# Ledger of designs, part 3: VH-VL binders against Putative dimethyl sulfoxide reductase iron-sulfur subunit B (dmsB)

Target 1, 262 residues: Putative dimethyl sulfoxide reductase iron-sulfur subunit B (dmsB), of Halobacterium salinarum (q9hr73)
Amino acid sequence: MTNYGLVIDQERCIGCQSCSLTCKQENNVPMGQFWNRVLTQGGDHVDTPSGDYPEGGDGGTLEMTYQPTACQHCENAPCVKVCPVNATYTRDDGIVEIDYDKCMGCRYCMAACPYNARVFNWDEPEHRPEDGTGDVAERPQGVVEKCTFCSHRVEDGLDPACVVNCPADARIFGDLDDDDSTVSKYIAEYDTHQLLDEKGTDPSTYYINGEMSPGRPWKSKKLESELDDDEAAKAARRRSGSVENGYDVTPHVPAETAGGDD

## First folded at step 4 (VH-VL)

Design k33 (from b23 with heavy chain K101D, light chain R31D; framework fv_bermekimab)
Fold by ESMFold2-Fast, scan of step 4:
Structure k33 (fold): chain C 262 residues (1-262), chain A 121 residues (1-121), chain B 107 residues (1-107)
Amino acid sequence: as target 1 above (262 residues)
Amino acid sequence: QVQLVESGGGVVQPGRSLRLSCTASGFTFSNYGMHWVRQAPGKGLEWVAVISYDGSNKYYAESVKGRFTISRDNSKNILFLQMDSLRLEDTAVYYCARGGDWFGELYFDYWGQGTLVTFSS
Amino acid sequence: DIQMTQSPSSVSASVGDRVTITCRASQDISDWLAWYQQKPGKAPKLLIYAASSLQSGVPSRFSGSGSGSDFTLTISSLQPEDFATYYCQQANSFPWTFGGGTKVEHK
């Protein structure tokens, strides 16, 4: 069976928030709400791509690590378990959806979600100048909403809007149960991690970063199997931390933990 | 501060109807889902019905489905339970209870004092 | 429906005793369990939510533990005001269901 999942390559993510803005445009998400947030290393949300950033002290630009975060579409989803009316449910393809006709606004699913991925649409949202008078987004009111993996697009054979419109190509979407899919090959090729793994929710969203796996030498979507001989040799040396040929700086690659006869 | 006060209980005959009310104060009533829970004399607790914060969604225990109707009036902060085709097994103290705060969203965090429904024999 | 079974149905105890009440769910409910106290002629009062979290204003002698399908409510040193009936309730799946209750009585 199809089992949709997402890989986010944090080594490629430049924090521009195009994924967040594209999600809002594609899904008509109202002012003040985000289904897809780009967080800094410290967990702080960055809500505009062109926001003011502090100038580098001695003449440098600040370097940041970004973590795009939305609904993780968990296999063991607490939000599904606690919904008293089965409004939140898991589709056969792994996408976690909300049936808005059934949602009673109790917000149990928001308390259960460890990713803060859900928003509530108040009947009377605060009026803001940017919203205009009477011309507000036409999302259902009085219900909980979240990232849908753009199921409307996926049902038409398209990737989610945040995947297609990422200028850094940091997002890979597809069928986790198909070993030949691009997303499955990424997970097999690189060490990936899930957010809040200790919570046991078993997310369908996976992250690649420099601490878990070495980044790609050229920041290209090319899979290791698609690299030419020179590219493959450079990638192999980078993973091993070798400086034998073609690398000026050896990236830090943590060694596998070893100890005792565990 | 949170207060729930039930009324409308009494003695009825089998097959007849009765309407219970619950008046809420001390919180924004329209932001919370509300429940009815009953307890037969000397017996345990049984969940009866729930209504969403805006009244658009309602769910019932199988034992009362088709006979009871839950409703609310958010302008007056009142919750209702219309009980039709009453049976002897409906004899109980009926409690209204709140669900819908961070701590109470998964549980019944505030309860009224209850109103007794009994049958003449 | 998820069936909640409490044991024992009653327990005789004296002031100062440690009292343990158990609750078993017919299926895995993770930590979605609450405990309520009901005194004669009064409405139930929430004591513990999420299996082990103490409700504000509830004395620290009450504690909850367990996960999955087996849960325990403990009163470390019974006080005169604790003679009551205690109910567990699962919040994992609709419909919400309660245990049959455990009455804590004087010896």
Scores: ipSAE 0.000, ipTM 0.405, lowest interface PAE 16.5, mean pLDDT 75

Design k34 (from k33 with light chain N92D; framework fv_bermekimab)
Fold by ESMFold2-Fast, scan of step 4:
Structure k34 (fold): chain C 262 residues (1-262), chain A 121 residues (1-121), chain B 107 residues (1-107)
Amino acid sequence: as target 1 above (262 residues)
Amino acid sequence: QVQLVESGGGVVQPGRSLRLSCTASGFTFSNYGMHWVRQAPGKGLEWVAVISYDGSNKYYAESVKGRFTISRDNSKNILFLQMDSLRLEDTAVYYCARGGDWFGELYFDYWGQGTLVTFSS
Amino acid sequence: DIQMTQSPSSVSASVGDRVTITCRASQDISDWLAWYQQKPGKAPKLLIYAASSLQSGVPSRFSGSGSGSDFTLTISSLQPEDFATYYCQQADSFPWTFGGGTKVEHK
């Protein structure tokens, strides 16, 4: 069976927030919430330049490394284990999903997640002048939400929005159980690490070329330049559509909700 | 700051009913899941029931399922446990406990002083 | 259900002693474990959560360690107020289950 995963190249990540903004547009995530955060070195959300100053230098050069962080879609997911109603569950393709009709709002899964990847919808539905975001659904109140790996896109053969619209091509998505997939080839070829490996959650998100990826040169090459002919064609499909200001702002609407005879 | 005060315990006869209450203060009660945990005299702790923050979802230990009903009144900051068809095995101190809300509060972080349920004959 | 086994069931100690209590889960619970202290006639008090994180207001002489199935609570220098019964609790899987308790009593 399929087992979805993600590789993030930290050296290629430029901190531009396109992944966070694209995720909000694609999934109608409310103001003030993030399913996909770009963190500075040390885990802080990107706000201003931050990081440790080099040793021994008042006002020394600021070092900046970015760590995009969302739901890791863990194989041994604590959020699944603590859910008393099985609202949080693991799909057979590895995606950790939330059944909003079953979610009781206890938030045990939020505390259980070592990645702080979950948000809770306290407030009334959005009260903006135009109700909703066209054909993008309003988010439910009183439930926990998180990154879904854009399952609505993946089910239609598209990569997650944050992957497609990363201008640095710092993200590779695919089937971890297919040795010929681009994501599997990157995991096999590069030194990878998982966030909070000591927690034993076994994430489906892998990082390369970051501080915890030993033996790699500081700079990596563009991911697309390393793909063979078939993978280059797949990369072109993943980046389908014109990108303006570094990302495609149009949410994907599944065929069944758009109507038609398909 | 956070306080939970149980009441309603007492001496009952087997097969009868009893309702326990837990009054909460010092925090926003409606933001937290709430639990009942019991302890038989001289024995260890046993989880009994949980209710979600808004009262819409409830779960019970197998030993009490079908006999006990957990409920809450968020307007009065009160948690209830309705105990029907009481058995001698239900003899215990019943504690009201707050469930976790945010990071680090997965566990029972605040407990009431407990209320004793026992049987005369 | 996950069974939690504590050992010993009781330990005799003197003020100033180092006390070690162990807890074993019937299956891997990662670090989803808490420790509680219960003094006679009182409600339990949370000491440690996530196996090793000290609850706010708890003295630093208390520490937790372990992962997977084996866990330890350590009191580095026992104080008079520490004579109590200690319980572990797993938070890995519903329903939550507690260990049988360890009574720390005067030697």
Scores: ipSAE 0.000, ipTM 0.416, lowest interface PAE 16.0, mean pLDDT 76

Design k36 (from k34 with heavy chain L106F; framework fv_bermekimab)
Fold by ESMFold2-Fast, scan of step 4:
Structure k36 (fold): chain C 262 residues (1-262), chain A 121 residues (1-121), chain B 107 residues (1-107)
Amino acid sequence: as target 1 above (262 residues)
Amino acid sequence: QVQLVESGGGVVQPGRSLRLSCTASGFTFSNYGMHWVRQAPGKGLEWVAVISYDGSNKYYAESVKGRFTISRDNSKNILFLQMDSLRLEDTAVYYCARGGDWFGEFYFDYWGQGTLVTFSS
Amino acid sequence: DIQMTQSPSSVSASVGDRVTITCRASQDISDWLAWYQQKPGKAPKLLIYAASSLQSGVPSRFSGSGSGSDFTLTISSLQPEDFATYYCQQADSFPWTFGGGTKVEHK
């Protein structure tokens, strides 16, 4: 079976929060909520706007350690075990999902999650005026939500939005059960760790320590305007929509959601 | 031991085509991005083209864009460079080079011995 | 394109000498710089990546420094096998470009 996982390279992460903002845009996450947070050493949320980051000197971009944190999609997930109505479950591909029709809003899963990765929708979601209309699903009220590994993108052959739009290419996504996958190679060959591994949750998200990082791939410096026609067409298949400032700013709309066939 | 062996170079006439090959051994070829880098006689190095580990991404130097095509056969561990509409300024030793880990590490960690492309009088 | 300018184009040196080669980028490339060694009739060999990281198997007498636009390769004590041409390469932006090379030759 496919077993999706993610590697985050902390040495390459520059703390710009593009992954957090891209996730909100892709998944129509309401104001005041984050499915993907960029933390500093000590676990505090970085409130720096996208494109801003610490200045040079001891606190500069290359000198800070950042820890992007979302749902870890654990193999031994406490949130699954505590759900009294089985709304939270593990898919065959390893993605931990929430069935919103079953969720009763008890929030036991939030208390059980050691990563603080879940949010609760108290009120009708407040949408940004810039958000697309009609093609992106509204967030449900009265339920718990979290990172889905962008299952709507993954099911259509695209990588998660936070992976595609990371300017530092600090994220590698793939099948952990395929020893030949890039994500498996990174885990096998580099110093990786799981967050709070003493909790026994067995996360599907792995982090590379700065000193043991494989380095910075040239792909992080490639501009979309510099791709040839064939390369641009292949890149477009992996990420949907138009690119603004090197990022795919248009949320992926599955054919089903857009009113397509089937 | 990582080994890259180029072939297919030779004497060519302007306007003609030539196909270069690079046979890889000693590593899992399908896990690495591959590059072509050339060097004109007595001159410096010029990057030519790159192809991702799975063949899904390709990138070319402006001087060869539209004339050269990079491709690979992962089942045979062979990298190719199809060179069309050859010009005198394409005279060079062509090197096959491996990118670092993951597609497109921007450094060339292993190189072949090179194959010479030149023009008849 | 980012232009890479190396200085000097050649240097005459003796075994045991300290050799310094400079590379200047036409714009800020952060630490996206590599150094290569090419011996006569041979393919280039990677010495240094990310401006200062020594490639596995490369002797410690080789070192790289710099960031932004100005970079230096230093050979602390030249050995007989070090007589070669050295190239810098930027990987900040497409297309990837090399310096013109610096030939380290016998006095």
Scores: ipSAE 0.000, ipTM 0.398, lowest interface PAE 14.9, mean pLDDT 76

Design k37 (from k34 with heavy chain S52W; framework fv_bermekimab)
Fold by ESMFold2-Fast, scan of step 4:
Structure k37 (fold): chain C 262 residues (1-262), chain A 121 residues (1-121), chain B 107 residues (1-107)
Amino acid sequence: as target 1 above (262 residues)
Amino acid sequence: QVQLVESGGGVVQPGRSLRLSCTASGFTFSNYGMHWVRQAPGKGLEWVAVIWYDGSNKYYAESVKGRFTISRDNSKNILFLQMDSLRLEDTAVYYCARGGDWFGELYFDYWGQGTLVTFSS
Amino acid sequence: DIQMTQSPSSVSASVGDRVTITCRASQDISDWLAWYQQKPGKAPKLLIYAASSLQSGVPSRFSGSGSGSDFTLTISSLQPEDFATYYCQQADSFPWTFGGGTKVEHK
């Protein structure tokens, strides 16, 4: 059975917020609400897209790490457990969804979500002039909403809008139960992190190559000399510096004089 | 036995340049990220710069950005710090330190003896 | 930036004493903390990493504990060679930052 998941590559993410804006267009998300936020490592939301890098644009000039955050589509979702009318539920494909006809607007799910991923529609939603119609109807009143992994798109065999329209190709979506999927290959090849892993929610969203609370989970606490062969191989794959079609194509092999003046 | 030996420190005038070197031995230099850490006389430790194992990525403390350049020569096992536009606030003993992994993202597991950078009146 | 507050700034002790040094991070750093020893005129030496892991070659009288934002370095039975300044350092987030140091002085 299909089990949808998402990998976000924080080294590729440039903080441009195309994912947030495209989500609003696709899903008719009203003015003042976001289903997907791009955060800095310090937790501040990025309001203005920036692609500016001082001096040369190599990794040494990168001053911030970005963390796109939306509904994590958790396997052990507290929002599902607290819903008194079972409006929030987990689909067979792993997507956490809301049945708006059942939602009573109590907002218990919002308080239970450790990711602040949910919004509430108090009044008839307003739309910004730049918003389109997307593939969904105008948003309903008096209900909670969140990222759906664009279930309307994935049911038609398409990727979520935020994935398709990421100019940095920082988002990889697919079936976690298919070992041949690009998303599964990323998870196998990179050290992954889930947000607030200590909460035990078991997110279906994984992060790679970034700095996240509680730190950078892809780095080993062991000294290089203490790593076993498998751990060293994983680190070497991360050093590849070459990614094609969503996976590392070769391990990085330093030249005879790698990094030196020789 | 891991050894890091710094050189190139000395007395300089404000606004001038100085290049520090750190020669490594006793380990595979190209497998580790390397750091520069400084300590002003009688003060605590301040991180300055890091360079990845292969020289591909570099990061700097805000106080030295645009003035200092970290580099390495893996064929000779030497780490460098090019210090331009030196200020009186840069007075310190400069230590070369090995990061605990390829990226220098872990702890400073070995340090050199340090080289003093100071200023004439 | 993560600020590291170390206390006390100095402590007077005698050989055989138990010495405790504390370090507080301005935010949760999990266990991404190291302790260093520095003797006058010499380079720092790594003692403890990952909050509680003893570096190879460091005597077992040194131990580290804590997680989150509060950490402790303990020297169970102070020896003459242990009179030095000790620094904590967070390795959670760039830029790496150090505590202000604790000088262990002979009583």
Scores: ipSAE 0.012, ipTM 0.477, lowest interface PAE 9.1, mean pLDDT 77

